# Designs tried in a protein design chat: VH-VL binders against Urease accessory protein UreE (ureE). Part 5

Target 1, 153 residues: Urease accessory protein UreE (ureE), of Acetivibrio thermocellus (a3dgf7)
Amino acid sequence: MIVERVLYNIKDIDLEKLEVDFVDIEWYEVQKKILRKLSSNGIEVGIRNSNGEALKEGDVLWQEGNKVLVVRIPYCDCIVLKPQNMYEMGKTCYEMGNRHAPLFIDGDELMTPYDEPLMQALIKCGLSPYKKSCKLTTPLGGNLHGYSHSHSH
Key: E = the ipSAE of ESMFold2; O = the ipSAE of OpenDDE; V2 = 0.75 times the mean of E and O plus 0.25 times the DockQ between their complexes.

## First folded at step 1 (VH-VL)

Design n5 (framework fv_necitumumab)
Fold by ESMFold2-Fast, scan of step 1:
Formats: structure tokens, C-alpha cells, sequence
Structure n5 (fold): chain C 153 residues (1-153), chain A 123 residues (1-123), chain B 107 residues (1-107)
């Protein structure tokens, strides 16, 4: 099937009695105009994102009766920081922004895709980063346009 | 067999609007299985995608042309059309209409093309 | 926009020889890459889609390979009718973009 738009987000409705099928969209793919994926139930899905709006965790792309296809951003290796005060928050944002690293937030944790040189740089500047598997779903301000999609080599 | 045929004036004056129509035969624009596009080629140069339209009226245009381009579809006549405003000599090209196999899981590829129509922009 | 670069601009070969045409994308396009053949005075003809799948009616001598940023079109043994201009095209991102073309000409 081909889908061209987000119908709604599951967080905005009650999911009672819906049969949910997932399509996994990597964090660096959320702004791609064309995606071809296989859903968790084995359905071939073409996504033609003509408006260029970033896909979000929980976006519903297709519905027929009680069956829905929902965007899921899978876990990946991340650098996580849990700032203890405004200084640490400011320093984290400055260091990440200076390196053009994409920054995401979940509760009181800040995260970016795992990169060993960045991990070492954050340790050396006095921060306490740690490696953790995370879902990079909520950007801390702005969209991801202009960030490198390459995250492992 | 599916056939696409471009039609419209072969000569347009600078600053005016270029208008072309593509007539589809042997298949229906309203079938829902296909997107329809315009692609142009200046003489002796390569191909430039202009934009697409779906039978519902959904469109997307090349950002380099978006401020000057409009596409429309007339499902009753099995036609879709292109308008390019404020033309200059740089708009001189062979204009092709083409069918995109978007709905059958081959997105952004063109399996049938019109023969092309040369539009010259000159005074 | 994704920039597509084709090389060489002109390829001079004799009938029966193997032709290898290159296409490079400025960023990864996965396997969303097509190849077209264009003969003088004619519209382009789809040869290959999804990097390696031959379109309907395309002879077996045409094959495509590659993924990500580097792609190749191979013609295993050139026939006289194969001397034409070849274009690669990405369909990973909008706008759709084409390479500058490679002209295959007789030596």
C-alpha cells in the first residue's frame, strides 16, 4: 500500500479495540520524502511524504475498520546526559550545537545518536554522559534538516 | 496500450504563461493507481522534473519552479495540464508528460512518456 | 536537493564491448535509483528501477547494481541500438533529480 499523509497521532485518541501494525522509521528517516518499508505484520508499505513534515512516533498512516498502521521509531545506541542544573543544561546544549549533533529529549534526559568521539569529548569537558539504548522521538527544538544521517561506520 | 500526448503552443513570449495539456488514452487518470508528472529537457541538455499531480488534485512541485508552476487535472477529459508563469529563454525545452507507477510500489519512476513537445520562449 | 553525478560524460566503445556507466548521489538514496535510455528525438525509456530490477521488455544485457551513493549500469555486450544517452534518476527524496547523462557513442 501507499500512504501519503498522517491521519492522526495515537496519543490524541483512545486505542481501545484497535489492531495495531507497526512500521519502523529510523530517527534519520523521519523527514525523507519517499520510504519503502515492511510492516511488523509483513505488509509492504510505501510512504510518499509530499509535504515534508517529519513523521512522529505514534503517527497513524492507514486505517481500515479496527486495523491501523502506526509509525514506530526503533531503539538505537545513544549518548545520554541528565543535567543536574542550568549550567550543565546550557553546557550540554552548547557542546551539542557546536558539533551540529541532533539533540533529543525524554523527561529529564538529553540524548543524541551514539558517536564515540563525541562521547569522549563530553567526558573531557566535565559532563557525565553514558551509553543507553533509546528512542530518538522528540527533538529538542527545530527539525532534523541539515543533520548528517550517517551514524555508524 | 497507454499513450500520452502533449499539446499546446510551441512558441511563448517572454514574461507570459506557458500552458500545456497532456491527454491520456488507453488508461484512466482516475484509476487511482498512478501519479502524473511533467518533465522537461532544454535542447542538448538533461532532464528536469517539474512536478506531479494525482487524480485527487494532490500536487508537489520542484522547489526551483514552485513559485511559477501550477498543475491541474480534468478527470472527465482524461487530461492533466501544466502552467509556467513569467517564462524566460531558460524555459525553452521539450516538455514531456509521463506516468508514475506510484501506487504499484514503484514510486517516482516513469514507465510511459508522451512524445514531447518543444516550447520555444522568444520574442 | 540530491545532486546526481554521472561519469563519464561520453563513453566511446565498439559494438560487442562491455559498457560500464557510473552514477553517484550526493547523499544516500538507498536503492531508489532508476536508469533511462534516450535516443535522439525520442522520450526516455525506463531500463532499470530499484537499482537492479529490469523494466518490462528490457533485454537481459542491461543490468544495474549498487546502493547508497554509488550505482552502475552495465551493458554486457553493446548492440548498435544501444548507442544512446543514459540518465540515472533518484526517487528517494523530492524533488526527483536526474544525472547529467552519459552518451554512449561508436568509436
Amino acid sequence: as target 1 above (153 residues)
Amino acid sequence: QVQLQESGPGLVKPSQTLSLTCTVSGGSISSGDYYWSWIRQPPGKGLEWIGYIYHSGSTDYNPSLKSRVTMSVDTSKNQFSLKVNSVTAADTAVYYCARDRGYDYIWGTYDYWGQGTLVTVSS
Amino acid sequence: EIVMTQSPATLSLSPGERATLSCRASQSVGSYLAWYQQKPGQAPRLLIYDASNRATGIPARFSGSGSGTDFTLTISSLEPEDFAVYYCQQYSNWPLTFGGGTKAEIK
Scores: ipSAE 0.006, ipTM 0.539, lowest interface PAE 11.1, mean pLDDT 85

Design n6 (framework fv_necitumumab)
Fold by ESMFold2-Fast, scan of step 1:
Structure n6 (fold): chain C 153 residues (1-153), chain A 124 residues (1-124), chain B 107 residues (1-107)
Amino acid sequence: as target 1 above (153 residues)
Amino acid sequence: QVQLQESGPGLVKPSQTLSLTCTVSGGSISSGYYYWSWIRQPPGKGLEWIGYIYYSGSTDYNPSLKSRVTMSVDTSKNQFSLKVNSVTAADTAVYYCARGLDYSDEYWGAFDIWGQGTLVTVSS
Amino acid sequence: EIVMTQSPATLSLSPGERATLSCRASQSVSSYLAWYQQKPGQAPRLLIYDTSNRATGIPARFSGSGSGTDFTLTISSLEPEDFAVYYCQQRSDWPRTFGGGTKAEIK
């Protein structure tokens, strides 16, 4: 099937009577214009997202009766930081922004995709990063921009 | 793993309709990611794109052939077909079915998988 | 329609030599240019798509370059299996059009 728009998000509805099939969209794929995927039930799904709006966890892409296809952003290895005060928050945002690392937020934790050189750089500048499996669903400051690897700055 | 196989008569009389079918195996023709095309090659000559069909039934044809060509798709059989009406000796060619690779939202891409080709001779 | 012109029509070389094949478009096709290899009695095989991207399984000796109206396929060191006909194809507009082909033959 081809899907070209998000119908709604599951956060806005009662899920109890729906039969949910998932399509896994990695954090780095949410802004892709074209995606070709297999759902959890083995259905071929072509996604044509020409408006450029990022796909979100829980977005419903297709529905027939009580059957829905829902976007799921899977867990991945992340660097996590839990700033304890305004200074640590400011320093974390400065260091991450200076390195063009994509930054996500969940509660009181900031996270970015795991990258060993970045982990070491954050330790060296006096922060307390740790490795954790997380869902990278909520970009800090709005839309995610850029991809950070070993070549940041 | 995806394979395409052409089938149909190898000999067609002038003024009759040339009819070919392409069977897709190892993958679904209902994948909207791809355009399914027919391409022909007269003996000793180059390649000419005939037309494409999308799994939804949407088609586009080469303007040079548009008045004589019809394509159809049967998703239940995982097949797509070509009909060329009012054939002449100029329609003698090897006919290939091919999958068009869609790599971006602006354009459909190159042909990444081809059938082996079937020679169709137009002769009395 | 966009007319694709390939040159030379025939290229006669020995194994180990570098082959350079040219393809010109009658109007800009940006980077939307593919290359195919065809051996006698066989279907064409995709070598390169979007000017310079090698298709899966294609050896590194094949490379593509160019933009706009002028494109080149280079085979850095010919292997015996590389002697074949090569076609360029534009995907900038419909109908899709192919060049007339360049035959690479053994000296």
Scores: ipSAE 0.000, ipTM 0.471, lowest interface PAE 18.2, mean pLDDT 83

Design n7 (framework fv_necitumumab)
Fold by ESMFold2-Fast, scan of step 1:
Structure n7 (fold): chain C 153 residues (1-153), chain A 126 residues (1-126), chain B 107 residues (1-107)
Amino acid sequence: as target 1 above (153 residues)
Amino acid sequence: QVQLQESGPGLVKPSQTLSLTCTVSGGSISSGDYYWSWIRQPPGKGLEWIGYIYYSGTTDYNPSLKSRVTMSVDTSKNQFSLKVNSVTAADTAVYYCARTSPYYDFLSGYHPFDYWGQGTLVTVSS
Amino acid sequence: EIVMTQSPATLSLSPGERATLSCRASQSVDSYLAWYQQKPGQAPRLLIYDASNRATGIPARFSGSGSGTDFTLTISSLEPEDFAVYYCQQRSNWPYTFGGGTKAEIK
């Protein structure tokens, strides 16, 4: 199948009684204009995202009856930081922005794709980062276009 | 200017361990700005990435070689090393060390192999 | 792993001619593709990174283009020193992989 736009997001509807098939879109692929993927059920999916809108976790790309195809951003190795105060929050954002690292948020934690030099830089400047497998779904500033030099998967 | 230089035995017997060292000059491994890689090239064939190491000792290896490869770093000597266990004739190649940088633009993907050693030929034969 | 395929294996041309070298990826690598030049007995030299950016010191006659799965290295007018083997390399996905190379040789 070929899909050309996002129909809606699952956060905006009740999911009960839906048969869900997933298409995995990596965090660095969300702004690509053309993607060819296999769904979890083995369906070949061509995505033509020509409007430039980033794909989001839970975006529904196709629906027929109770069957839906939903975007899933898979887990990946991340640097995670829980700022303890306003100073640490500012320092984290500054350090990550200075390195053009994409910044994501989940609750009170900040995260970015795992990168060993960045991990060491954050430790060296007095922060307490740790490595964790996370879903990078909610951007907090930064450019999502491109691919990191991450090799922690 | 940054320079990388490979060193190690040019002949290794089948089933033994291939050991090479890369010496870095004009830059510091412990600066934390770069990943340090090994890449090989069998005679008359293309290039194959073996793996990289960061100064802290963190490594990632090509899955095709992971079971046989170990890398290590010695920041006091500004060197990093490669060991390939249980070698066969298929491991005969010119071995290069090279560097990559994650800092130029994390999102743009500017991380090429920008500096290479001259390469050293390792022949595996009985 | 992503398989990189280069064509042709050998390209026979005369000095002054335009050279066009192709590199194809088995799946999309976006623009995260580099080109290297290698002369006999020497290490590879970086020419192009991120599909189209010339590395420092590389002459303007070298240009790269393409995105996704299909990429081209163009040498607008071959100089004698350009006859060498050229490799493409992707860094979009781990492990990093190289093409089999294209040898540019004199007719």
Scores: ipSAE 0.000, ipTM 0.484, lowest interface PAE 16.9, mean pLDDT 83

Design n8 (framework fv_necitumumab)
Fold by ESMFold2-Fast, scan of step 1:
Structure n8 (fold): chain C 153 residues (1-153), chain A 123 residues (1-123), chain B 107 residues (1-107)
Amino acid sequence: as target 1 above (153 residues)
Amino acid sequence: QVQLQESGPGLVKPSQTLSLTCTVSGDSISSGGYYWSWIRQPPGKGLEWIGYIYYSGSTDYNPSLKSRVTMSVDTSKNQFSLKVNSVTAADTAVYYCARDIEVYGSGSYFDYWGQGTLVTVSS
Amino acid sequence: EIVMTQSPATLSLSPGERATLSCRASQSVSRYLAWYQQKPGQAPRLLIYDASNRATGIPARFSGSGSGTDFTLTISSLEPEDFAVYYCQQYYNWPLTFGGGTKAEIK
């Protein structure tokens, strides 16, 4: 099937009456205009996202009766930092910003996709990063437009 | 066809660490969308879910076991593993690995299981 | 955690009879319930998911029903191969929990 817009987000409705099928969208794919994916139930899905809005976890792309196709952003390896005070928070944002690393937030943790050279650089500049599997769903800056899945230093 | 096979020591002494590995064949652990779990069954008793792992290394554990359990994945060998620390006689069980079918907004049920491996905790 | 209670612990029946197995949750699990069959020395086998959907390859004599807190697995006419232990499992909330099992044994 071909889907061209987000209908609503599943967080806004009761899931108990729905038959949910997933389409996994990686964090770096959320603003791609054209995607071809296989759903969890094995259905081939073409996504044409014509607006500039990023796909979000729980977005419903298709519905017929109680059957829905829902966006899921899978877990991936991340570098995580847990600032202990305002100074550490400021230093973390400064160092990550200078390296143009995408920053995501979940509670008191800051995350970026795992990259071994970046991990080593953060350790060397005096931060305490650790490796953890996370869902990269909430950008700290809110701006994912133009970001590509690449490693540049 | 997907097959899962458990391996590890059949006998572990009290207070030591139990280590088990599940080898997956017929599909890649790093292929789309599946979580992988460990489930155990003490002799003559019911089933207890231990925890799951995703190929990225993401884990979640049963709160009753969380302080003693660690899971890991080795995508190059198509394996995932379980470690249970500080074992007692209560950890004597058949241990199964299984493939999770995740349901959005809830949990998982299991479509493929390994044959199980008996682990006895005894001095 | 959600506690699953199965009854009866043992059913003694003859081939050709109808079997009815019950599973109760300590709180509502909606439709998020699966049933498994386990034969001696074997791993569990998925029979039913979402309370009433038969897994691939499962014979039509197996059916599931119920929602909320009360669920039933029915075997319309027992075959010799159906004498086994049956487990229910909820997946409404984490941690995942199983019932204590019902053993179907030949009379």
Scores: ipSAE 0.000, ipTM 0.530, lowest interface PAE 12.7, mean pLDDT 85

Design n9 (framework fv_necitumumab)
Fold by ESMFold2-Fast, scan of step 1:
Structure n9 (fold): chain C 153 residues (1-153), chain A 123 residues (1-123), chain B 107 residues (1-107)
Amino acid sequence: as target 1 above (153 residues)
Amino acid sequence: QVQLQESGPGLVKPSQTLSLTCTVSGGSISSGDHYWSWIRQPPGKGLEWIGYIYYSGSTDYNPSLKSRVTMSVDTSKNQFSLKVNSVTAADTAVYYCARHVDTAMEDYYFDYWGQGTLVTVSS
Amino acid sequence: EIVMTQSPATLSLSPGERATLSCRASQSVSSYLAWYQQKPGQAPRLLIYDASNRATGIPARFSGSGSGTDFTLTISSLEPEDFAVYYCQQYSDWPWTFGGGTKAEIK
């Protein structure tokens, strides 16, 4: 099937009576305008997301009766860090920014896709990062710059 | 213009680990929406896709090689690398690094290739 | 995995002749098929993508056709520089797979 837009998000509805099929969208794919995917039920899905908004966990792309196709951002290995003070927050953002690592937030923890050299650099500068499997769903501060293709006109 | 260049040893002893690096110039690995692959070609034979990596570290490997292959990316050096463990004579091949096209259509054909590097597995 | 079969393995022709190269997939790949040219000692060069779209800089004598499981690369009039090995590649389903190649050689 071809889907052209996000209909709504499942957080806004009751899922108990719905038959949910998932399409896995990686964190680095959420701003792609065109994607080819297989759903969890094996349906070929072409996503033509021309609305300019990043796909979000729980976005519903298709519905027929009680059947829905829902975006799922899968878990991946991440570096996680909880800054203890302003120094640690600044240092974390600087180190991650210097390596062009995408920065995500969940509560009071910062996250980025796992990268061993970055992990070691954060440890070496006195921070307490740890490895964890996480869903990278909430970018910290603006766009996912460098993860989607775009150009100036 | 984007250019890819392979580097690594031309000779590897059986049972050792083969390690290759691809250096990208004329563009950044972390800018643009590209997957980066390794492809090999044994002498006189066809092409075999080994695996790809995205600059986030996300990988997929050819199932025929998955147990022996690891890819990594170093965005600060604009490089991505391949390791093949426990090599045998069957791993003798020209190894190419290549870029998947940078398009919104998510097509997985290859637009730029390195020149290739011959790796011979011999005692 | 999807198996790609190319035929013939070798095609012997003279300059100026028309070349027709076949590529068959073990299951439908829709139009997700590319063709590459490889000369001795060189990396493959993209010729055709999406079954029929010619890549930038590729001469008009090269054309691709087909969909589903059967694909054809046509060279309308062979030039001396066209004698090379040609590979098809599907990108419909992972893992990505290539055909065994067709060698175009001078008669």
Scores: ipSAE 0.005, ipTM 0.496, lowest interface PAE 11.3, mean pLDDT 85

Design r1 (framework fv_narsoplimab)
Fold by ESMFold2-Fast, scan of step 1:
Structure r1 (fold): chain C 153 residues (1-153), chain A 123 residues (1-123), chain B 106 residues (1-106)
Amino acid sequence: as target 1 above (153 residues)
Amino acid sequence: QVTLKESGPVLVKPTETLTLTCTVSGFSLSNARMGVSWIRQPPGKALEWLAHIFSYDEKSYRTSLKSRLTISKDTSKNQVVLTMTNMDPVDTATYYCARIYDDFWSGSPFDYWGQGTLVTVSS
Amino acid sequence: QPVLTQPPSLSVSPGQTASITCSGEKLGDKYAYWYQQKPGQSPVLVMYQDSKRPSGIPERFSGSNSGNTATLTISGTQAMDEADYYCQAWDSSTYVFGGGTKLTVL
């Protein structure tokens, strides 16, 4: 099937009696204009995202009755930091920004996709990063430059 | 095969912070379809859900207690930790951790429960 | 916000059918779950997604859920079924439990 827009986000509705099928979209694919994917139930899905909005976890792309197709951003290896004070927070953002590493947030934890050189750099500068499997769903600052490729003419 | 075990029992003074650890075995917290909830039961009263940590959706908390609750997991230790601040005598209860599982985060049952741990809040 | 209401107690004789109800606004639009709790023990899941039995739960346990009422039915009740029974539903952002029903088998 071909889907061209987000209908709504699953967080805004009661899920209990819906039949949910997932399409897994990696964190680095959420801004792509065209995607070809296979759903968890084996349905081939073409996504034509022409409006420039990044796909979000829980976005519903298709519905028929109680059956829905929902965007899921899968777990991946990440570097996680839990800044304990403003200095650590500032230093984390500075080091990530310098390396153009995408930064995501979940509560009091900051995350970026796992990269061994970055892990070592963060350790060397006195931070306490650790490797963890995480979902990279919420960019710090909402609309990070690295995720937005829309430009108007 | 599947077991969950709460830390404790524990005595907490009013205004102190409660920290409970749930240690799981027989399944992995790195499995994206597995989650853990904390549920409490005051003596002689009903079950009350507090928080879960689960794949797909973010951490979720009982709205009336959200400002006091923090849930986290350590997949390397197979542990889920619940922290509850500013404890009061009315928070005295048996606290359980329980597994949630499914292909989606909503509507998952609590299929395995820990033995429960008594948390008493008194001076 | 939603409330699940259960009768506080129910008495049956051995061999009789016990029907434990759980009422809530549009509960039939949600999945209902049931837990059995004996004194000094942890709850045990006995019914999930309205009418499905977990492995190890006897065939005499059945469930239904429509309109505003979910029901756990225990046919041929035995002394060992004496326990507190709690219903539970997921309501958009929280898990809601009923107040519990004490089943006595005399």
Scores: ipSAE 0.000, ipTM 0.475, lowest interface PAE 11.6, mean pLDDT 82

Design r10 (framework fv_narsoplimab; at its last look DockQ between E and O 0.02; V2 from the best seeds 0.00; counts 0 for: pae O 8.1 > 2, placed apart)
Fold by ESMFold2, look of step 2:
Structure r10 (fold): chain C 153 residues (1-153), chain A 123 residues (1-123), chain B 106 residues (1-106)
Amino acid sequence: as target 1 above (153 residues)
Amino acid sequence: QVTLKESGPVLVKPTETLTLTCTVSGFSLSNARMGVSWIRQPPGKALEWLAHIFYNDEKSYRTSLKSRLTISKDTSKNQVVLTMTNMDPVDTATYYCARIFTDYGDSGYFDLWGQGTLVTVSS
Amino acid sequence: QPVLTQPPSLSVSPGQTASITCSGEELGDKYAYWYQQKPGQSPVLVMYQDYKRPSGIPERFSGSNSGNTATLTISGTQAMDEADYYCQAWDSSTWVFGGGTKLTVL
């Protein structure tokens, strides 16, 4: 199938009795203009994201009755940091910015895709980063366009 | 009205094969949001995860018990079946089936549990 | 086999804060999940992804995960909170429970 727009997000509705099929969209693909994917149930999906807005976790791309096709952002290995004060927050953002690392936030946690050189740099700065499997769904400012994770396959 | 119900209770003799059926209601076993596990609890002891079946018929098993366990489903009957071979008195426990609800693909937790069924292995 | 270690028991007075710990090397890399089990009943999810509260769980329940230790905290503990509490970790294909903590409210 071909989908060209987001219909709504499942966060905004009562999910009771929906029959869900997922399409996995990597965190670095959410702003791509054209995507060709295979859904969890094996359906070929062409996504034309011409409006330029990032696809989000839970976005519904297609619906027929109670059957929906929903965007899912898979878990990936991440660097996670819980800044204890404004200095740590600033230092973390500065170090990540210098390395073009995308930033995400959830509660009191800052997250970025795992990168060993960045992990070591943060440790050297006296910060306390750790590795965790996370969903990268809430970017902290900026546009994700132009990032590519070429090492995942 | 989402429910899971285990068959039983059952009595088995040592070395026999246990078969338990979990009947689900209010959700589809083919729904990509859903999965079902079996978990047991011996009297006075901790919870022990045994096996899981995903919507797409992929399966996973507790490593130490993998040679004894088989999980399967029948989507048309809304049933998930656990088979455990070579039963021993130490396998006496309450057996639960439990649902995973994958909210945005988070399959890390069980949001709904059956009432549990007692399996007794005679000595 | 991964091991999640909990204290076997904890006693608190009504109104006090209960802090139930769960330690294991899995928790440095994984989210923690928590279940409450009252006598004769099935477990109920009370915390997911370290600190997120399911709908219907009172606000006095909170959670954290730092280092290799997750903590479930119940502030203003009530008699109805007396139960066994289990932590749990997940690695995409397997689930591991802690040994459980019996919370007694005296």
Scores: ipSAE 0.066, ipTM 0.714, lowest interface PAE 7.1, mean pLDDT 86
Fold by ESMFold2-Fast, scan of step 1:
Structure r10 (fold): chain C 153 residues (1-153), chain A 123 residues (1-123), chain B 106 residues (1-106)
Amino acid sequence: as target 1 above (153 residues)
Amino acid sequence: QVTLKESGPVLVKPTETLTLTCTVSGFSLSNARMGVSWIRQPPGKALEWLAHIFYNDEKSYRTSLKSRLTISKDTSKNQVVLTMTNMDPVDTATYYCARIFTDYGDSGYFDLWGQGTLVTVSS
Amino acid sequence: QPVLTQPPSLSVSPGQTASITCSGEELGDKYAYWYQQKPGQSPVLVMYQDYKRPSGIPERFSGSNSGNTATLTISGTQAMDEADYYCQAWDSSTWVFGGGTKLTVL
């Protein structure tokens, strides 16, 4: 199938009686204009993201009756750091920014895709980063090239 | 209200087959974010996962017990059934059915448990 | 199949901090989950995705997962917290539970 727009996000609906199929979109693919993917149920999916907005985890791309196709951002190896104070927060953002590492947030943890040189640099700076498999779904500060973040009111 | 309820309690003789039914309410067995698992706990021992089933009839079984276990669902009746063959006294345990909550199908945990049912295997 | 190791027992006095550990080779790359089980009762989820509390779980419960060790921490431990605690890790094909830790509050 060919899908050209996001219908809604799954967080805004009752999922109790939906049959959900997933299409995996890597964190670095959310801004691509054209994607060809295979869904979890084996359906060939062509995505034409013509409006230029980044795909979000939970975005519904197709629906027929109770069947929906939902964007999923898969887990990947990440560097995770939970700043203990304002100094560590500032130091982390500064070091990651200097290295042009994309920065993501989940609660009080900061995350970036795993990169061994960056991991070692953060340890050398006196920070306590650790490796973990995570979902990079919430960019901090628009650090994805061409990314346009959504606002809530 | 979301609930899971196991059938039983059950008394089984050695070599007989155990059949347990889990009746669910408040959610659909066709929901890809939800599954049902059977977990047992022998007296004084740890929790032991046995089997799960998802919306598309995807099934998985504990490797050591795979040849003895069958899990199935009847969506119209809101029921999940576990069958375990060739019962032995060491299979005496409290058997739970639990809902698997799996955000986006790639991670999961047991967010709601039935009350459990005692299965006793003795001659 | 990964193995999750927990200390079999832990004793604390009321008001003290209890730290229950769960160790496994695959645990550091995955999320850990924690269940509380009181005698004669079903397990209850008390911590999910390492550090997140379900609604209704007191704020004195916290969690962490670093390297290959996950920890459930109960600050200001109360008599009502006396229970068996089980950690759990998930993958796409199976679930692994730890051996359980019996927390005694004396």
Scores: ipSAE 0.223, ipTM 0.697, lowest interface PAE 3.3, mean pLDDT 86
Fold by OpenDDE, look of step 2:
Structure r10 (fold): chain C 153 residues (1-153), chain A 123 residues (1-123), chain B 106 residues (1-106)
Amino acid sequence: as target 1 above (153 residues)
Amino acid sequence: QVTLKESGPVLVKPTETLTLTCTVSGFSLSNARMGVSWIRQPPGKALEWLAHIFYNDEKSYRTSLKSRLTISKDTSKNQVVLTMTNMDPVDTATYYCARIFTDYGDSGYFDLWGQGTLVTVSS
Amino acid sequence: QPVLTQPPSLSVSPGQTASITCSGEELGDKYAYWYQQKPGQSPVLVMYQDYKRPSGIPERFSGSNSGNTATLTISGTQAMDEADYYCQAWDSSTWVFGGGTKLTVL
């Protein structure tokens, strides 16, 4: 099975009417040009990203009748922070950015994949991170692409 | 400030083993978005990727040199070590260590490089 | 074993547009990355994921990827752009560089 586009997002419809097969896409795979994956039901799936948009949790990649193939971002261990004010928010973003840590947001929480040294660094900065299993689904900046990186030696 | 620095012998005899160390600063070798590769460049020649070590200690090697290469890391010391056995004059090159920055859509790119160290293989 | 092919050399006059190509089967399915290397210096990333510029890279640098060919384009080429340029791709935990292109600014 080859898929080249997202049909719609399943969050926008009634799930009770659909038979869902999941394909697990890691947080760092969502923008790959091509993916070769195995669905939960054992279907081999080729995904070609033709439009450059990142796959999202709940994206439907294929549908026949009431059967759908849906993108699922699996849980992973994360560092989570809940800034108490704008200063903490800015400080968290600054510290994580300086370390090139991928930053995700969920409500009022910031998240990044777990890294013990990063955890300790954030604590040393006076922040209050904690470890939790989370889905990294929403990069900070939303659907904005084209990250700017400093590549100085 | 993020830096990588290569260290090791600058002269190696044929058939001997080369051991190079890359000392990193400003980032963690356990960072899921980071990895370190060794890349060499013979004088006046193209860049050649040799080996990579991922944040989870998985390793990858150039197929043609796999039997001669070993890459390892000590996260606590922020060091990556490359060993290459049975050195030959053809292995004379500048050896670089470089950081892989893993983006959201790919395996990553070499966003930071060490200064490189010239290793000459000669009897 | 992916292979990336670049022209060995390219000459342009100041102000002209330089186009450096990189061809390989993997580039149809993988992103291309580009590095600039000046004599006696380490390589510097100038393009990632086909068309994205790192901070500090002039806007005259652009990238594209069509079919199995990636292209680094330098508009309004300047003397300071004279360097070796390498394309790079990835496949199955293997990184591959092109043969490099020596860009001369006449």
Scores: ipSAE 0.014, ipTM 0.598, lowest interface PAE 8.1, mean pLDDT 90
ESMFold2 (binder alone), look of step 2: mean pLDDT 91; pTM 0.934

